# Designs tried in a protein design chat: VHH binders against Protein EARLY STARVATION 1, chloroplastic (ESV1). Part 25

Target 1, 368 residues: Protein EARLY STARVATION 1, chloroplastic (ESV1), of Arabidopsis thaliana (Mouse-ear cress) (f4i9g2)
Amino acid sequence: RSEKSEERRFDQKMSAHGAGIKTSSSAVPFASPKSRFLSKQEKFYPRCTPRLTGPQSRDTPPKRDTGIANEKDWGIDLLNENVNEAGTNEDGSSWFRESGHDLGDNGYRCRWSRMGGRSHDGSSEWTETWWEKSDWTGYKELGVEKSGKNSEGDSWWETWQEVLHQDEWSNLARIERSAQKQAKSGTENAGWYEKWWEKYDAKGWTEKGAHKYGRLNEQSWWEKWGEHYDGRGSVLKWTDKWAETELGTKWGDKWEEKFFSGIGSRQGETWHVSPNSDRWSRTWGEEHFGNGKVHKYGKSTTGESWDIVVDEETYYEAEPHYGWADVVGDSTQLLSIQPRERPPGVYPNLEFGPSPPPEPDLPPDQPQ
Below, E stands for the ipSAE of ESMFold2; O stands for the ipSAE of ESMFold2 at other seeds; V2 stands for 0.75 times the mean of E and O plus 0.25 times the DockQ between their complexes.

## First folded at step 8 (VHH; framework vhh_4orz_3)

Design g05 (from g01 with G101A; at its last look DockQ between E and O 0.20; V2 from the best seeds 0.00; counts 0 for: pae E 9.7 > 2, placed apart)
Fold by ESMFold2, look of step 8:
Structure g05 (fold): chain B 368 residues (1-368), chain A 122 residues (1-122)
Amino acid sequence: as target 1 above (368 residues)
Amino acid sequence: EVQLVESGGGLVQAGGSLRLFCAASGFTFRSYAMAWLRQAPGKRREWVALITRGDYTDYADSVKDRFTISRDNAKNTVSLQMNSLKPEDTAIYFCAAERYASSWYPEEYDYWGQGTQVTVSS
């Protein structure tokens, strides 16, 4: 729900606190956001066999920090006919592929395909599911879910979705993309998780962001960031990164910026917490007046402070690099999804008017 | 109104088994990933198990091979079978839901239950 997404964005902006760091240095290192798990990639095999021989036995894990793919990158090609096939290869590995067509309330239609493979001894396996969904509200969805495990116990999981819907309040079309990615090592205490999203509407509103988490043995780290463009020149961007060790050391930095017509601000904090709960921090800020002057200020828990005005031109990204026109151009398959045929409206009224109203939607939080 | 109601908690001897249930209402259950998380006294919440809308499951390393998550979309329930219980499994167990899926980051879940106490005697 769009209102839920807005609440989560606001919570993310308020997730970190400054205080307790005993140093003014911003030299506190981040633990790497990249998992060592990715450096163990095995030899790649094709995921699908389009012939009678069945699918290949495995796929590769997703890579960290790769954002959200467009629909063409996935190569989604749903089967034209319903299929339920399985078999075994000469090496004893097994495979399956199946497809189906689900119908539901309010014109809901889901066309889907699922495939997978498993090694002879069951030590490795993979599954991938593709779908197209639509209903009579104009909703369309294209999606992928995949997972796998190799013989060394590494495992992975990934989802990707691309949706079209109309906002009830504004009547604007929206295209939204999202992805979740996860991989875990079978031999180390290592793994990572990422959630990405991109949202666009026809008037230039754009929201993008990511939540990331990673672990390597005794260290864990988190990264969150967001970008918001209102389509009329207002920009909000923020980042919040932090890490911790099992011994109790924690550190991080965060910043945000807000701008409109060359006027705005930036601010941030770098912080560190020792195992005995002493907290050190350094805060900073910039106020941009739009006249070539910038007020820069800051302070730290170790007594550092500054408060100066400098000559500096204001620069920021006023528009997203990738917006509505781009996402529409890259969403051809999503936009081509055909809704289920609507039954004709037939009712005895005094005149032939519009089709009968669709069944009322139940609000969220009520039985469906 | 969204509700997640946990049940099945209680006191159990180390090495024993317990099954938790979570009844969901007020949202389209089949469209959500479901999870169990737990919070021991004085500790932060930690993720225990996840089941996606497509029935993919994942578990925290500390419970792997001992716990099994499952869901019943017809009854709007998710359950957690807990075997070979240890005193360190003592915690309040929470049922949670997320529209797409989530793992390892508890603050990403949309809906939460009030929790049910599980106590494992040593």
Scores: ipSAE 0.006, ipTM 0.420, lowest interface PAE 9.7, mean pLDDT 76
Fold by ESMFold2 at other seeds, look of step 8:
Structure g05 (fold): chain B 368 residues (1-368), chain A 122 residues (1-122)
Amino acid sequence: as target 1 above (368 residues)
Amino acid sequence: EVQLVESGGGLVQAGGSLRLFCAASGFTFRSYAMAWLRQAPGKRREWVALITRGDYTDYADSVKDRFTISRDNAKNTVSLQMNSLKPEDTAIYFCAAERYASSWYPEEYDYWGQGTQVTVSS
């Protein structure tokens, strides 16, 4: 494990020295969702076979680090009429398809389609559900949820959704995508989980990120990162990764950057805690003044220290490559969802009041 | 005004059962994933159970096969049936909501209830 600790220190040192000139040195996420979108389209389409519900072809887990699909990658096609059918394939496996809709308060409508299959011996199964939701507030949602298990005992779950709503603070239309993926091994204490999100509004506000978790026997690891663009030139990016063992060894590294008009900062930390409570850390920072000079500084618990000013140009990603116009163009199915017709004379129940009160983040029995 | 209000906590003997309820208001309940978390005295808050917007459920290993989460979108409630309770289940139980995703991490939830105490006697 000393080799992994050395790699992280080298990566952190390189970030401290090089990040001021090259944004990719410290500001680029490990698995950029945008750089992976185009190659994913082929991976999420169903098999081209004469049978739509082929049981064995759907008994494998989703792949890691594939980001968020577009709605066309799923091929969501909800039927206008209810379907309820089932059958048995030549190999003895069974399948079903059903569809329907649910109604609720304030014009809520959910149109859905559900399908699934099971092997003849019951050792593998899968389910896939599609939906469209809307209500009278202008909310619309398109989504998918999949789950399954195979004969080797592995199990998985995946969801994807794309939502249109009016943002509480800005009162602007907002499109948000999110995906969650999970897989667990049937033969080992192993599994992983990923959450991805992308949020956009018409003024260029953009938020993207991922939370990832993995486990293999006695070792667990986490990765979190986020990007935030306010649409007016402000950028915040951050990453926080760590791992631990059951014996209490824990290690990680984290960094963040904040920029506006070529002026900003980067900072980070690499750290390690042994089971005996020995703690090591190394911190670093950069201040970018927007005039070709960068203040670089840092220190460690082993006595390393630096504090210098160098001549370097400032580089960072000031605007996202994929923004509101792109997501609107890629969300035509979402935007075409038809709300329920409102009965004459019925208006939305609106409460004219202040912002919601702050919520405590502590339970009542542990205020400290 | 968003509110999550838990009820159903109390004192019960080991091996007994309790059913917790969480009533939600002030937001579109069916658009949220819902979870139960708990915090024992002197311990960190931990995730217990999750139900997604599509009704997929998942549980912490320590409660799997003993606890059942369910939701009623018509009544805006989520419940947690707790069977075969153990003294280790003693904690404050919290209801939480997250709009577009599910999560095992407490800092990811948008809304929280105040909690209800569950105490299991040996």
Scores: ipSAE 0.023, ipTM 0.522, lowest interface PAE 7.8, mean pLDDT 76
ESMFold2 (binder alone), look of step 8: mean pLDDT 84; pTM 0.858

Design g06 (from g01 with R30S Y100W; at its last look DockQ between E and O 0.02; V2 from the best seeds 0.00; counts 0 for: pae O 15.7 > 2, placed apart)
Fold by ESMFold2, look of step 8:
Structure g06 (fold): chain B 368 residues (1-368), chain A 122 residues (1-122)
Amino acid sequence: as target 1 above (368 residues)
Amino acid sequence: EVQLVESGGGLVQAGGSLRLFCAASGFTFSSYAMAWLRQAPGKRREWVALITRGDYTDYADSVKDRFTISRDNAKNTVSLQMNSLKPEDTAIYFCAAERWGSSWYPEEYDYWGQGTQVTVSS
């Protein structure tokens, strides 16, 4: 029966992967187009180099992510001494390596290392910067920034950061991670951008999300999603994905869910716009009453419609799969950063040194 | 309270130069990428230039080789040197910051200034 088939499709729409739509291959499986950046073989180079030789060449764009890295994935190892050296490898490529630290108000200290290289003919180049930051408020930060270009004209930039701070509003310790990557093709009208964040506090509050954008020749796509756990049983998750072609075809899929104590709702829309601006749409919803009954409903511009109450157990993720205990266990380098020593008779500046911005309650959704 | 305050805008004749400044406070400036964006009357806000924490810079094609972005972490400022100005450069210019980095899309920035008007007469 069509009702049960559609119910099974809708019942499995609960993740950032989206759901298949019945009428269009352009919306299902809805994912970013395969980038030829992802098809290139990844070269592995250790970032730790012998003291006598310079860093290895880096000439490929970063991979698109499926999740944000932890500090161990980077292998950050800052130098304790000031370094300022450069050289030439056997293949004619040049390199440099430098390090130092910056001091500022309220005990601020940034230990950093920077390195980079260029091919012999200058057609390929790269830089990497690593840092540790701390101050007397207990703020700590690890970070990485990389950029480069290669002989095919590809260019990229990426950053990753991990911070510890005490939230001004809750007075709880928070660990936050963020990453951004951008890449542009030198041979096609193609590029992509990803921004990820994860935020955690000791009482189970968790916020995660991503914004992704990209273009490959005639097609552009956008993907946004967010997850919010208040640490007391409330969950909000949502996604919004859409794409378009230069010829005017557009399609998308979005959904959200909100739950607390077995009571909540899910709802979504799959849509398609033809080149002549005709719009097809299918909406759906579920209302979970917490008593074993679920109201399922939906309709489409084609005339499909359903409205039924079923007996069904309510399932949803009441807590994140990766939470505070996990992020603390994966952040030992961050947590081990030692603050700058306070000289006798020196007191912190009362200017209220830079603080992390107030935490958003929901994933960013900025107007243009 | 986070603040980004732009200055240096004004009226200039075509072919002239201006330098914009943006003073930042209320956040760890050195941990943010900084950018300039602009909005002409009746148009969408568009990206102009960015500078990352590691001093990597990038520019929109329309301003490449005419504009230069720079930052001073000791003074918490970012500036935009604008040379060879054209009437098409007339817009309100905004300073913006993104906590971890920067992107090509205006909707990804965390903080914005109020803007400074640049008018280029023919």
Scores: ipSAE 0.011, ipTM 0.439, lowest interface PAE 8.8, mean pLDDT 76
Fold by ESMFold2 at other seeds, look of step 8:
Structure g06 (fold): chain B 368 residues (1-368), chain A 122 residues (1-122)
Amino acid sequence: as target 1 above (368 residues)
Amino acid sequence: EVQLVESGGGLVQAGGSLRLFCAASGFTFSSYAMAWLRQAPGKRREWVALITRGDYTDYADSVKDRFTISRDNAKNTVSLQMNSLKPEDTAIYFCAAERWGSSWYPEEYDYWGQGTQVTVSS
């Protein structure tokens, strides 16, 4: 029961194909301007195709890529307050740029810029919004949202965010990045969606993951993966990928590994289901006990089976290749955000001023 | 019909101990990773402990060295020994199952129990 999950990315609405791809979306965002796109074939279709199209057995985790840019890749450069400019290019297309800021309670400030363009005939358009947020709790945020459409009706939407905050449970500083990217064809039953996240704290905790979905006509595919390092030597990695056709062929791979101090396990399944509901599968596992012995086991619906103990050294990635020191070094713009100036004497005694709190007025000899 | 049934919750003084049990039925227990999660009033559900199909265990930092998860594939049970309990451990505790045990997020688990209340008085 791979579909019984609280994860909304894989609900039954993605398998109902009686309506166009627009039916599966609550709001239809627009992609970035055409001048920022590769050709439709180069940019759109590689992401609509499954990364794995048939059964594949494996006994080690594949490499992963989060796909999240750092802040330098975006080049966020907020303007002075209250810019409001617009113009018309020689080809009849228009553009605008505006900026502003919002102020709120507890030192909240959001500085933002919005820009956009529109072709002469209105057949294509794009918008891009940048922002910078902060408040007196030490919260800081950078963000981007881009959207647009082209004359063929293709649409595109993406967001990126980078956040500094104090974790509620650990009280440690955390830096978190997230991104979403969507595109939909205006003419075909085709589209794709990707979501990534990365989370880091000062003690070495790291979480990364992605959810991806794509559809091109009769074929759909899904990919999920995650990595978690607790900063104390525990690591968990997993991948779950599958695809299907409208004729009922389905196939996929799952695997996981979890290790601590040279002790842990790996396990996986490769499977294929024919249109007649016949299922082939091969499962495998290995248990590492930290003593040079590894228990390897598995079976398949073809009748293959093994259950052996071998002499083998345990190897796994015990620490993330990109961690706290790296994300801090790549987040200098986020970290340099200046909060609003705090008024003198307002905090922490906002209600009483700069004087000490009043003493209790209860009599000293009150009964317990 | 898949069922996960928790038991062992109750009221305990700070510094005390409890042991939770989860009885599973309706699926191949030995093929699943098992987990305990908890939800305090007004807060999101959080992961507490995980035990894989191969008996590897992992714990949330807040309970490390105080809680111990274990499983018995012959009895289709998973348990959570909770020692040195604190008032902040007060929550409804849920047993959950997932085929691969590869997610630490509540939305990735396939099956859930109804939960058992643990209250730690100060």
Scores: ipSAE 0.000, ipTM 0.121, lowest interface PAE 15.7, mean pLDDT 73
ESMFold2 (binder alone), look of step 8: mean pLDDT 84; pTM 0.848

## First folded at step 10 (VHH; framework vhh_4orz_3)

Design h01 (from g04 with D58Y; at its last look DockQ between E and O 0.30; V2 from the best seeds 0.00; counts 0 for: pae E 11.5 > 2)
Fold by ESMFold2, look of step 10:
Structure h01 (fold): chain B 368 residues (1-368), chain A 122 residues (1-122)
Amino acid sequence: as target 1 above (368 residues)
Amino acid sequence: EVQLVESGGGLVQAGGSLRLFCAASGFTFRSYAMAWLRQAPGKRREWVALITRGGYTYYADSVKDRFTISRDNAKNTVSLQMNSLKPEDTAIYFCAAERYGSSWYPEEYDYWGQGTQVTVSS
């Protein structure tokens, strides 16, 4: 079987090398889509009437490069009872909120709420959905989905979820987080997309990464990175970042490292292609033997080269900065989700591996 | 082995309808978001419709209100009902799966089918 490539954390670089060999790269700033936004109305919004309650219109796209939020950052607060409310604010805008729960096989339960708003003239709108899911296999899920559009034609969609399940291979508890954020402009050729994930198990296995894409008119860029810790001392980290223009210029930078017990390697490439297809490239590598010696080598298409062995201590990130203990402490709401009560004499149907929802159970809520 | 097998493609007159099917095997189907993407002659592959593992559906603007994606978790299938077809819908249609999210970008999907041809004549 083959699976997706691993991604590396971009903001952690290798130690500097005394031989003048490239050992790390700083991110080169890339152009990002920009949207025009009005001030948030809730700060300056007086009450329309004492009896009106409801969410304020949320017509702002998500921000780029913000990673995966913790569950506490969302403020998810589901009601125990069904709700179906709507109203009109003083400025003519409308709002709604609704909630419910759905039941399914094997103890499946989804508690959910949905809310949204629309401007008086219908030019902007937004929705937000929250949910908690569980079943009798120990599966739990906490999630958020947001979407909207504004009067300038910009649109966006954002999801976040946090899942607890038992891993079939290891029979260990796993917590997985993921987020997607997408936005596009209504007036120019601009948009961006980000996917983030973090996966943890109780023995220290950790996988993290991101895939990012953006476009502004003639320029597009991609960024991918990953980190993998097996919980027993093995570390893999990598990045792959590139950009191009419609005029034919392309450039990129990539590197990877693999380590165990002070023994391992790093390698990478920086490259550039001109519009006439001329390619410049610089490659480099390091071999770390775990004895204070490091073999450093590299070359470029312009004739630069080196191949040396130096005395140098090996340093690398052997453990993740954020791991199982941290995610457990930051996932209190997920872990506190109460499964459905079992009738007397009913026993769980224990299945190894992920336990998905039995049926689609969230309301459709994203306008296009 | 993971497999996605599309069927139901063919030739249809403009304004007509067609229903595509995708049969999945080799993975826990219920845990994946499923999508349809298409590649027209001379163009890059683009997404068409998505159904999340929770059952929410999303559509490209060009097919909204004409196409309907659905899934059957008991049969491990996803389908695409295509109504009011136009010549611009002519393409190879692919079924794809993604476990951790959904994407407008084809390179982010984990598994792909071989594709089924849809041709819409005037």
Scores: ipSAE 0.000, ipTM 0.386, lowest interface PAE 11.5, mean pLDDT 76
Fold by ESMFold2 at other seeds, look of step 10:
Structure h01 (fold): chain B 368 residues (1-368), chain A 122 residues (1-122)
Amino acid sequence: as target 1 above (368 residues)
Amino acid sequence: EVQLVESGGGLVQAGGSLRLFCAASGFTFRSYAMAWLRQAPGKRREWVALITRGGYTYYADSVKDRFTISRDNAKNTVSLQMNSLKPEDTAIYFCAAERYGSSWYPEEYDYWGQGTQVTVSS
């Protein structure tokens, strides 16, 4: 998928920019440690009952570094009926399912479905909410929220949203995805948080990025990165990763690139700070002239330096590998959301690039 | 213009109760997770409680079973019922909001109130 391709490409860029002439490096690894949070909640509703027996358990945390899903990965299927039911299984665990609609100003409508379960002693529980939203400005939203805890004390929370809206002045359509994921261990000093986003408009503007934080015992780490495509040939990409220990050791790596029409630059820094605040760093840069020559330069605080010109073809992607046409094709459920009945003359005037707008699908179970 | 306005702070005897309120405006309230954080004199701001968009609640260990967070999406308010108050609960309490989710970490919150003082006397 294009998210996997982008992540692989991003890693390739970091790897390429991390190579260079340097003196000795710190032996401390760049820390993005994992902690295994996975724990299983016992099933608390049987699946062998002839009738529906309630929702299935959702007792596992999200995984780190999985990016942002598309809508089909969730399997969102909102109920057309209002549901409000609950029950208790033979083992004493409980469950519920409910659904409804919220109405508000300017044609706002939110159709939602909520479900959850809880063990008999309350040591484990989970909730899951799905929704679709719309209003008369042409806004549409599809979303998921999941959270829970297990008997080992792990807790987690995850959201995902996909939004359609339009620019006030141009009526240009935009689709945005976002996700937040976090988990915390109940048995060790470990936890993590991720925020992901992707934004697209019909003229090719694209923004993607992530903010990440984590902790494992005495070590904390942060990772931020972004990609910006203006849709007219300008590309900006960057990353900033760093870590620290409780004793005051810090280290990190950052870089950025900016290109237009085969001309641009890359630059970055790898750095380390000791507990007594002594700082080592190595900086580097590349200037690309669009003529097959690249000026590469750099220096370090320990005296290493270089300044060379090489023959190298400039490579950069003027368009994202996953862009407007892809997100429109992967967002048919979002685009098919029916808003509340509109007053005469209130229609969104959205612009969908070269590809035709998807036709909305009406789910089979829509109320009459 | 986004606003979060806290109220309900004051002086309370140890063992007493107090209810804080936060009124929100200028954003789509039901699309945000809401939290309470506090800052005691000479200490860093710490997370106290949060309520997700779906209504799931989390509490810091120090206030678990004593505090209850709730939200009212029709009135755009979030509240914190504080029972069995202790002198160590003395702090400025802040209401905060996070788009797209919730976090234990203060640096991830999008909007903040100005805070309301809670003082618990022995």
Scores: ipSAE 0.005, ipTM 0.430, lowest interface PAE 10.1, mean pLDDT 76
ESMFold2 (binder alone), look of step 10: mean pLDDT 85; pTM 0.870

